VHH binders against UPF0758 protein CT0611. Designs and how they scored, part 22

Target 1, 126 residues: UPF0758 protein CT0611, of Chlorobaculum tepidum (q8kes1)
Amino acid sequence: MNLKVKGARDVFEYMKGRIPDETKEHLFVLFLSTKNQILRHETITIGTLTASLIHPREIFKAAIRESAHSIILVHNHPSGDVQPSNADKQVTSILKKAGDLLQIELLDHVIVGNNDWFSFRDHALL
Below, E stands for the ipSAE of ESMFold2; O stands for the ipSAE of ESMFold2 at other seeds; V2 stands for 0.75 times the mean of E and O plus 0.25 times the DockQ between their complexes.

## First folded at step 17 (VHH; framework vhh_7qbe_3)

Design v3 (from s1 with R52H; at its last look DockQ between E and O 0.96; V2 from the best seeds 0.85)
Fold by ESMFold2, look of step 17:
Structure v3 (fold): chain B 126 residues (1-126), chain A 117 residues (1-117)
Amino acid sequence: as target 1 above (126 residues)
Amino acid sequence: QLQLVESGGGLVQAGGSLRLSCTASGSVYAMGWFRQGPGKEREFVASITGDHGSTYYVDSVKGRFTISRDNAKNTLYLQMNSLKSEDTAVYYCAARDYGYDYDYDHWGKGTRVTVSS
């Protein structure tokens, strides 16, 4: 709860040891305070990610309940290849739009793998 | 003030190759190439981070362009192969500092690439 996040490397370090079954694809959301402290994280989906399975209302209902100022998406690729898929990009676009409307900013989407990560923010995708 | 200086632009035949360079006056976290074609807005081309070398490319250049950096020389490269007329643009080097409080805020003046048929 007291961990501040400056950038994507910190998100990657936070997620080490926090993925229950690394052989499965997980999407998490991190809820952040106004000081970029991680309030908590929550598992959104388990299994192959498709944009049709993302429900912005459920994610942002949780964000509002947590009094989050902003959110970060985190997603593991069991293959270890951290390049974003089209589904990853579509999910990010949907949640970016919802966050802008609700004024709960999506700061980043970080994909994690075998001692490697990819940040949408670092690569101008957010 | 951080300076970014591009070089390597020029006139090249379609199917040809060019290598762009960008030298930074100091260390930066992430660097990238953007381009602006005639009558178009500036668009992302490719980027690379300095800590672990994460890369990303816009779909139109995948397999043809390779981004790399030499952190000891503070230099960014773009190897452009199989050039097409659509690649004609001014290419800009850009950089950002680490963290969510920053963006790509450091820019070079650009180097012109013209691809002839």
Scores: ipSAE 0.815, ipTM 0.913, lowest interface PAE 0.6, mean pLDDT 92
Fold by ESMFold2 at other seeds, look of step 17:
Formats: structure tokens, C-alpha cells, sequence
Structure v3 (fold): chain B 126 residues (1-126), chain A 117 residues (1-117)
């Protein structure tokens, strides 16, 4: 049975043990059902995040294949400092716009670090 | 329905300090300050979560403003230092419940801050 996420703390807990190499930055997308159950997650990038590495068409192609109602971005900061960078904000903005057009909502972007997390949604960035 | 009551606004000289308070009538997950300057749309200022104390600040106030909360008193604070005329606004306390089914849906009536030269 797929885990139902209520909010960002649940996303942080889901990602424990699911980041292959915590010394590198990873960007993941979680595909969610209408009941906010995680259908699957997928690695989007590994390494320093830039907007040029993001391909919305591939992310939303995958979201459509999964029959996702919504998506959540998850990104780790190996430093442990979970404050969003400008690149994190730029990536989020791009995928928010694409999701709005396709009516597959970007619910949150959760940045995870050393026993800490930051939620774009909790801080009105989404 | 949750009630939020702001206090602490007033007239302050540029370079001065002011502390805003907001008391909630019950427990809330995340609280924040928003502001609306003359002729402008309401904008985010700072927020803090109640579980692990995550904070975020808009760039224009980083290093000058400090958000904090006292969960025992259901009270949110904004310490505003090094005030500038651009900080002149009505400051609103806002809160949201935990989870993606909610948003910042609880709002105070605001407290006016005027920063004069």
C-alpha cells in the first residue's frame, strides 16, 4: 500500500534511506494519486542543480504515464543547509507553470538535509 | 475559526527598531508575516513552522528581521531592525494548518508600520 503524504514532514520521512549518495545533490519527483498517495518517485538530476538540466516535458510525460494527479519535488542539500538557492526557486517556478497548464499540480518542493527539511509550500513559495 | 490579533505597529524613524506580536486563539502549524505597502499587493515577509522551527525570509528583510514564535502562548513575533522607508506597510499575521489540503487561510486584521525619514 502506497504511503499517503499529508504534508512536508511525511515527504521528508519518505526520503529517508532513498537517496543513493547523500554527498551529491539529487532532484526527485514524487508522483501522487488523487488521495495524495505516492505512486512512484523518479530521479530527475544528480549533481549541482541548474534550470538548464530540467526538462518539463519529460517530467510531465512521466507524470501522465503514472496517472499522477499531482507531483512533489524533493531535493537534498549535502551541506545540510536546507534553505532554497536561486536555482531551486527557478526550477520550482518552471515546473509550477508547466503543472498549472497541464492541471497536474506541483504541491510542494521539499529540500532535505541533515535531519532537517524546508518546504516551499509551508513558506508560501508555492 | 482561528483568530489572529496583531499588535506592536506604530511610527518609527528610519534606522530604528520595532517588534510586532500576533496572538493566535489556538494551536497552528505554520505562521508568517505578510505586508501590504501603499499602492502595492500584499507580499510575503517571513514564516516559521511550529514543529521544527523552519524559517524563511524575503530577501529584502534578511539580516534585519527575525521571526520567532512562542508555542506555549500561541504567539508569533517579528523583530524588525534597521528599518527603512520601504518597510512602511500594514503587516498581517497569517497561519496555516499542517498539510497540502490547507493553505494560509487564517489572517489577522493587520497592524500599521510607518517608517519616516
Amino acid sequence: as target 1 above (126 residues)
Amino acid sequence: QLQLVESGGGLVQAGGSLRLSCTASGSVYAMGWFRQGPGKEREFVASITGDHGSTYYVDSVKGRFTISRDNAKNTLYLQMNSLKSEDTAVYYCAARDYGYDYDYDHWGKGTRVTVSS
Scores: ipSAE 0.820, ipTM 0.915, lowest interface PAE 0.6, mean pLDDT 92
ESMFold2 (binder alone), look of step 17: mean pLDDT 85; pTM 0.868

Design v4 (from r2 with V28I R52H; at its last look DockQ between E and O 0.97; V2 from the best seeds 0.86)
Fold by ESMFold2 at other seeds, look of step 17:
Structure v4 (fold): chain B 126 residues (1-126), chain A 117 residues (1-117)
Amino acid sequence: as target 1 above (126 residues)
Amino acid sequence: QLQLVESGGGLVQAGGSLRLSCTASGSIYAMGWFRQGPGKEREFVASITGDHGSTYYVDSVKGRFTISRDNAKNTLYLQMNSLKSEDTAVYYCAARDYGYEYDYDHWGKGTRVTVSS
Protein backbone atom coordinates (compact mmCIF):
# COMPACT_ATOMS: atom_id res chain seq x y z
CA MET B 1 0.00 0.00 0.00
CA ASN B 2 2.95 2.23 0.66
CA LEU B 3 5.55 3.00 -1.97
CA LYS B 4 9.09 1.88 -1.20
CA VAL B 5 11.71 4.47 -2.19
CA LYS B 6 15.02 3.27 -3.62
CA GLY B 7 16.35 6.61 -4.81
CA ALA B 8 15.55 10.09 -6.03
CA ARG B 9 13.72 9.05 -9.21
CA ASP B 10 11.15 7.24 -7.05
CA VAL B 11 10.65 10.45 -5.04
CA PHE B 12 10.13 12.44 -8.24
CA GLU B 13 7.58 9.89 -9.48
CA TYR B 14 5.76 9.94 -6.13
CA MET B 15 5.32 13.71 -6.29
CA LYS B 16 3.66 13.66 -9.72
CA GLY B 17 0.10 14.85 -9.25
CA ARG B 18 0.66 15.63 -5.58
CA ILE B 19 1.66 19.29 -5.83
CA PRO B 20 -1.59 21.29 -5.47
CA ASP B 21 -0.49 24.44 -7.32
CA GLU B 22 2.68 23.98 -9.38
CA THR B 23 2.90 27.76 -9.97
CA LYS B 24 3.87 28.17 -6.30
CA GLU B 25 6.94 26.90 -4.49
CA HIS B 26 6.04 24.13 -2.01
CA LEU B 27 8.30 22.41 0.49
CA PHE B 28 7.25 18.92 1.56
CA VAL B 29 8.64 16.40 3.95
CA LEU B 30 8.23 12.66 3.35
CA PHE B 31 8.23 10.44 6.43
CA LEU B 32 9.82 7.04 5.83
CA SER B 33 9.69 3.72 7.66
CA THR B 34 12.70 1.53 8.46
CA LYS B 35 12.06 -0.16 5.10
CA ASN B 36 12.06 3.15 3.18
CA GLN B 37 8.32 3.08 2.65
CA ILE B 38 6.62 6.47 2.46
CA LEU B 39 4.31 6.69 5.48
CA ARG B 40 2.93 10.01 4.35
CA HIS B 41 4.00 13.46 3.23
CA GLU B 42 3.28 16.85 4.74
CA THR B 43 3.42 20.37 3.32
CA ILE B 44 5.86 22.49 5.35
CA THR B 45 5.72 25.82 3.51
CA ILE B 46 4.15 27.45 0.48
CA GLY B 47 6.05 30.36 -1.03
CA THR B 48 9.65 31.38 -1.49
CA LEU B 49 11.88 29.17 0.60
CA THR B 50 14.21 30.88 3.07
CA ALA B 51 16.19 29.46 5.99
CA SER B 52 14.33 31.74 8.42
CA LEU B 53 11.04 30.09 7.43
CA ILE B 54 12.24 26.64 8.52
CA HIS B 55 12.04 25.58 12.15
CA PRO B 56 13.57 22.14 12.72
CA ARG B 57 11.57 21.67 15.93
CA GLU B 58 8.29 21.66 13.98
CA ILE B 59 9.50 19.30 11.26
CA PHE B 60 11.00 16.78 13.66
CA LYS B 61 8.02 16.99 16.02
CA ALA B 62 5.97 15.71 13.08
CA ALA B 63 8.59 13.07 12.25
CA ILE B 64 8.54 11.78 15.84
CA ARG B 65 4.72 11.73 15.85
CA GLU B 66 4.78 9.64 12.67
CA SER B 67 7.44 7.30 14.12
CA ALA B 68 9.57 8.04 11.05
CA HIS B 69 12.95 6.36 10.76
CA SER B 70 14.10 8.90 8.18
CA ILE B 71 12.85 11.84 6.15
CA ILE B 72 13.20 13.23 2.64
CA LEU B 73 12.68 16.88 1.71
CA VAL B 74 11.01 17.70 -1.59
CA HIS B 75 10.27 21.03 -3.13
CA ASN B 76 9.37 22.32 -6.56
CA HIS B 77 10.77 25.21 -8.53
CA PRO B 78 7.92 26.69 -10.59
CA SER B 79 10.50 27.97 -13.10
CA GLY B 80 11.45 24.40 -13.95
CA ASP B 81 15.12 25.09 -13.14
CA VAL B 82 15.90 22.46 -10.53
CA GLN B 83 19.36 23.70 -9.50
CA PRO B 84 19.52 24.33 -5.76
CA SER B 85 19.52 27.93 -4.55
CA ASN B 86 21.66 29.09 -1.64
CA ALA B 87 18.49 29.02 0.47
CA ASP B 88 17.86 25.41 -0.54
CA LYS B 89 21.39 24.49 0.57
CA GLN B 90 21.05 26.37 3.86
CA VAL B 91 17.72 24.70 4.70
CA THR B 92 19.19 21.30 3.87
CA SER B 93 22.24 21.89 6.06
CA ILE B 94 20.12 22.97 9.03
CA LEU B 95 17.80 19.97 8.79
CA LYS B 96 20.69 17.55 8.23
CA LYS B 97 22.30 18.70 11.47
CA ALA B 98 19.02 18.46 13.40
CA GLY B 99 18.32 15.00 12.03
CA ASP B 100 21.79 13.81 12.99
CA LEU B 101 21.21 14.94 16.57
CA LEU B 102 17.80 13.25 16.75
CA GLN B 103 18.92 10.15 14.80
CA ILE B 104 16.18 10.67 12.22
CA GLU B 105 18.24 10.77 9.05
CA LEU B 106 17.65 13.24 6.23
CA LEU B 107 18.19 10.87 3.31
CA ASP B 108 17.79 13.37 0.48
CA HIS B 109 16.48 16.69 -0.67
CA VAL B 110 14.86 16.41 -4.10
CA ILE B 111 13.99 19.49 -6.14
CA VAL B 112 11.38 18.81 -8.83
CA GLY B 113 10.43 20.62 -12.02
CA ASN B 114 8.55 19.67 -15.17
CA ASN B 115 10.25 16.41 -16.18
CA ASP B 116 13.46 17.04 -14.31
CA TRP B 117 14.76 16.71 -10.77
CA PHE B 118 17.85 17.41 -8.70
CA SER B 119 18.96 15.19 -5.80
CA PHE B 120 21.26 16.49 -3.07
CA ARG B 121 22.24 12.89 -2.31
CA ASP B 122 23.15 12.08 -5.93
CA HIS B 123 25.47 15.12 -6.01
CA ALA B 124 27.27 14.42 -2.73
CA LEU B 125 25.51 17.25 -0.90
CA LEU B 126 24.12 14.69 1.59
CA GLN A 1 34.78 -4.32 -9.27
CA LEU A 2 33.91 -1.29 -11.38
CA GLN A 3 37.19 0.27 -12.53
CA LEU A 4 37.70 3.98 -13.22
CA VAL A 5 40.77 5.23 -15.14
CA GLU A 6 41.54 8.95 -15.32
CA SER A 7 43.68 10.68 -17.90
CA GLY A 8 44.46 14.19 -19.14
CA GLY A 9 46.28 15.67 -16.17
CA GLY A 10 49.42 17.72 -16.57
CA LEU A 11 51.23 21.01 -16.06
CA VAL A 12 49.59 24.20 -17.37
CA GLN A 13 50.09 27.90 -16.84
CA ALA A 14 47.47 29.95 -15.02
CA GLY A 15 44.67 30.94 -17.37
CA GLY A 16 45.12 27.79 -19.41
CA SER A 17 42.84 24.86 -20.07
CA LEU A 18 42.85 21.08 -19.61
CA ARG A 19 40.34 18.34 -20.30
CA LEU A 20 40.23 15.35 -17.97
CA SER A 21 38.74 12.02 -18.99
CA CYS A 22 37.60 9.04 -16.94
CA THR A 23 36.66 5.72 -18.52
CA ALA A 24 34.52 3.31 -16.51
CA SER A 25 34.68 -0.45 -17.04
CA GLY A 26 30.86 -0.58 -17.07
CA SER A 27 27.66 1.44 -16.83
CA ILE A 28 27.07 3.37 -13.59
CA TYR A 29 24.33 5.71 -12.34
CA ALA A 30 26.26 8.82 -11.22
CA MET A 31 29.81 9.99 -11.79
CA GLY A 32 31.78 12.93 -10.50
CA TRP A 33 35.11 14.61 -9.97
CA PHE A 34 36.73 15.23 -6.61
CA ARG A 35 40.11 16.80 -5.95
CA GLN A 36 42.72 17.00 -3.21
CA GLY A 37 45.10 19.94 -3.17
CA PRO A 38 48.39 20.13 -1.26
CA GLY A 39 47.70 20.09 2.47
CA LYS A 40 43.94 20.12 1.96
CA GLU A 41 41.04 17.75 2.46
CA ARG A 42 39.56 16.08 -0.60
CA GLU A 43 36.70 18.16 -1.97
CA PHE A 44 33.83 17.72 -4.38
CA VAL A 45 34.20 19.43 -7.77
CA ALA A 46 31.31 18.38 -10.01
CA SER A 47 28.93 15.51 -10.70
CA ILE A 48 26.51 14.28 -13.34
CA THR A 49 23.80 11.60 -13.34
CA GLY A 50 23.46 9.16 -16.22
CA ASP A 51 19.70 8.89 -16.52
CA HIS A 52 18.61 12.52 -16.93
CA GLY A 53 21.93 14.37 -16.94
CA SER A 54 21.55 16.38 -13.73
CA THR A 55 24.76 18.32 -12.95
CA TYR A 56 26.18 20.18 -9.99
CA TYR A 57 29.36 22.21 -9.47
CA VAL A 58 31.12 23.52 -6.39
CA ASP A 59 30.95 27.34 -6.36
CA SER A 60 34.70 27.82 -6.86
CA VAL A 61 34.59 26.24 -10.34
CA LYS A 62 31.21 27.42 -11.66
CA GLY A 63 31.51 29.05 -15.07
CA ARG A 64 35.06 27.70 -15.53
CA PHE A 65 34.56 23.92 -15.45
CA THR A 66 32.11 21.85 -17.48
CA ILE A 67 31.26 18.24 -16.65
CA SER A 68 29.84 15.89 -19.26
CA ARG A 69 29.52 12.20 -19.94
CA ASP A 70 29.18 9.84 -22.88
CA ASN A 71 27.03 6.95 -21.68
CA ALA A 72 27.75 4.85 -24.77
CA LYS A 73 31.47 4.99 -23.98
CA ASN A 74 31.08 4.96 -20.17
CA THR A 75 33.32 8.04 -20.15
CA LEU A 76 33.23 11.12 -17.96
CA TYR A 77 34.85 14.43 -18.93
CA LEU A 78 35.85 17.59 -17.10
CA GLN A 79 36.69 20.62 -19.25
CA MET A 80 38.71 23.00 -17.08
CA ASN A 81 39.11 26.57 -18.37
CA SER A 82 40.65 29.70 -16.82
CA LEU A 83 42.73 27.57 -14.49
CA LYS A 84 44.08 29.11 -11.29
CA SER A 85 46.90 28.05 -8.99
CA GLU A 86 44.22 27.10 -6.46
CA ASP A 87 43.05 24.40 -8.89
CA THR A 88 46.33 22.50 -8.42
CA ALA A 89 45.34 19.07 -7.10
CA VAL A 90 45.08 15.38 -7.76
CA TYR A 91 41.71 14.92 -9.50
CA TYR A 92 39.78 11.74 -8.78
CA CYS A 93 36.98 10.21 -10.80
CA ALA A 94 34.28 8.69 -8.61
CA ALA A 95 30.98 6.92 -9.18
CA ARG A 96 27.95 5.65 -7.29
CA ASP A 97 25.12 3.19 -7.91
CA TYR A 98 21.44 4.17 -7.86
CA GLY A 99 19.81 4.14 -4.44
CA TYR A 100 20.06 5.54 -0.95
CA GLU A 101 22.00 2.49 0.30
CA TYR A 102 24.93 3.44 -1.96
CA ASP A 103 27.59 6.13 -1.77
CA TYR A 104 30.42 7.24 -4.05
CA ASP A 105 32.24 3.93 -3.50
CA HIS A 106 34.08 3.57 -6.80
CA TRP A 107 37.27 5.62 -7.16
CA GLY A 108 40.02 6.04 -9.70
CA LYS A 109 43.69 6.40 -8.79
CA GLY A 110 43.69 10.10 -9.74
CA THR A 111 45.40 12.33 -12.29
CA ARG A 112 47.62 15.23 -11.24
CA VAL A 113 46.90 18.77 -12.39
CA THR A 114 49.50 21.45 -11.66
CA VAL A 115 48.73 25.08 -12.42
CA SER A 116 51.86 27.25 -12.41
CA SER A 117 51.76 30.88 -11.52
Scores: ipSAE 0.815, ipTM 0.908, lowest interface PAE 0.6, mean pLDDT 91
Fold by ESMFold2, look of step 17:
Structure v4 (fold): chain B 126 residues (1-126), chain A 117 residues (1-117)
Amino acid sequence: as target 1 above (126 residues)
Amino acid sequence: QLQLVESGGGLVQAGGSLRLSCTASGSIYAMGWFRQGPGKEREFVASITGDHGSTYYVDSVKGRFTISRDNAKNTLYLQMNSLKSEDTAVYYCAARDYGYEYDYDHWGKGTRVTVSS
């Protein structure tokens, strides 16, 4: 159960086999313990990601309920192109600010594709 | 402790090219280029990971700059084409270890690029 996440590669490996329909865009949140163990994950949206569809209150309500120390965002690009869109960057910025205020850190946003991934943290976007 | 040494800076006319190099004293997970222009804050330029070669570029340099690394030589490159006066800056090599407990905390001393119009 409680897999420890050291970095973005571990997030990519965790998500293998956990995306119900890889032809659709999904946004997930991982809730982490103080030791970066995955407590659980939750699907936030299915369908094209836009900043207007993201509600920080629902994500952080769940994080507080889980007693999460930190969170990681994950979403898939069905195309396999894992470069972040402007919408991906906007969503990340909104949730980073909310997490900073609540002291539930957004550690990373990992975009997954076929056998590839992109980490916001690795590229200084977080 | 990891050491990073940049080279390849200089004076070039607008539209010209330069290649920057950064040699690391050992292997490291992710490397990147940052720059600081006159009177500006240091800003991200481009980065590349050592595992699967993921890259990212700031929008202002996409299509003009190419980041690459030679892991056998522990060397990072930045090929800078179609240079503009806005690219004038001190360019810094930076690197980070794998994992969320680390950040870009290894830095070179920088190499100066001046683009004349």
Scores: ipSAE 0.830, ipTM 0.915, lowest interface PAE 0.6, mean pLDDT 92
ESMFold2 (binder alone), look of step 17: mean pLDDT 82; pTM 0.834

Design v5 (from r2 with Y100S; at its last look DockQ between E and O 0.87; V2 from the best seeds 0.00; counts 0 for: pae O 2.5 > 2)
Fold by ESMFold2 at other seeds, look of step 17:
Structure v5 (fold): chain B 126 residues (1-126), chain A 117 residues (1-117)
Amino acid sequence: as target 1 above (126 residues)
Amino acid sequence: QLQLVESGGGLVQAGGSLRLSCTASGSVYAMGWFRQGPGKEREFVASITGDRGSTYYVDSVKGRFTISRDNAKNTLYLQMNSLKSEDTAVYYCAARDYGSEYDYDHWGKGTRVTVSS
């Protein structure tokens, strides 16, 4: 019954109705099983995304507690423009490096907007 | 067994334009262009997805190159304008299926673009 993620569209559909205030930027982490099923998600930050607000230790502590095999980052752009910013790329790089060391892979980073999404994996950024 | 065949490469003077095409033997979710210049490693150029097409471009080509696709013909295009000598490369078409573990695991043989000063 847990949603299986096959690609970024599934992430976009999962996030519908799960962003408390779409006028604000939110960053989430999805924790995935070995079958790419979403175990749960967790809000990391609310407000303009900066790399200084990201603490890999806390994210991966949660991933280990959930027995996550892998993770996916998700955030929304209230503007509706789903192109990645430099901050988005920096956050992704930090968490990818941490995940590689711990062998809890960052599978994708999906930016969601107004009926649209952008996948880092689909565009060879992961 | 997906096959990708590029065409449209050639010689062009700096400031000129070329249009590359890539025909696929079946439908695919994401398609992109990569290039390999003389003495360089292959680098990403641009990509587009099939689900009402998000696009992404490397900074060095933004505003000069336009990626597009015709899903009915399984054909990917790259319109290259304002070409510079540093755009000289073999251009490769690549594709990725939805849910693939390897992002771009289908590749064409390439088409050569030479930009003369």
Scores: ipSAE 0.378, ipTM 0.725, lowest interface PAE 2.5, mean pLDDT 88
Fold by ESMFold2, look of step 17:
Structure v5 (fold): chain B 126 residues (1-126), chain A 117 residues (1-117)
Amino acid sequence: as target 1 above (126 residues)
Amino acid sequence: QLQLVESGGGLVQAGGSLRLSCTASGSVYAMGWFRQGPGKEREFVASITGDRGSTYYVDSVKGRFTISRDNAKNTLYLQMNSLKSEDTAVYYCAARDYGSEYDYDHWGKGTRVTVSS
């Protein structure tokens, strides 16, 4: 039975030990079932996040292949400051729009640091 | 049902300060302030979570407004400094329950802030 996500803390806990190099920024997508269970995750980019590196077609192709009902974005800030950047907001907006069209909802974007996290959903950014 | 009661609104001159309060009738996970100015849509101002005190502010208020909460009193605060006429609005307290699938689904009736110049 896969981990059920009830909120952003569960995402933070899931990502412990799953970020290969915490000194680099990683963007992941989590594919979720209808019961908010994590089916699997996939690394989207490694390095400084920019909107030009995001390819919704490839993310949602993977989501469809996984039979995902919804997705969650996760990325780490090596600095430990989990406040969203403009790039984080731009990426979120792009994938929110794509998910709305495809009816594969972007439930949240969670930024993780060493001992903290930031949830777009919790702060009305989604 | 959860009740949210705002207070602390009033008339203030530009450059002045006000502190808004919102008392919740029970424990809530995330709380925030929204506002609706004359002829405008309601907009997000600031939010804070109960777990680790994560905060977020709309750009127009960063450095001027400070959100905080006292979980023992179930009370949310908004310290508003360097007020501008553009800050004139009805300010609404809002909350999100633990495990709620809806974003901010509990709302107060609002408290009016008028900034004169």
Scores: ipSAE 0.404, ipTM 0.740, lowest interface PAE 2.3, mean pLDDT 88
ESMFold2 (binder alone), look of step 17: mean pLDDT 84; pTM 0.856

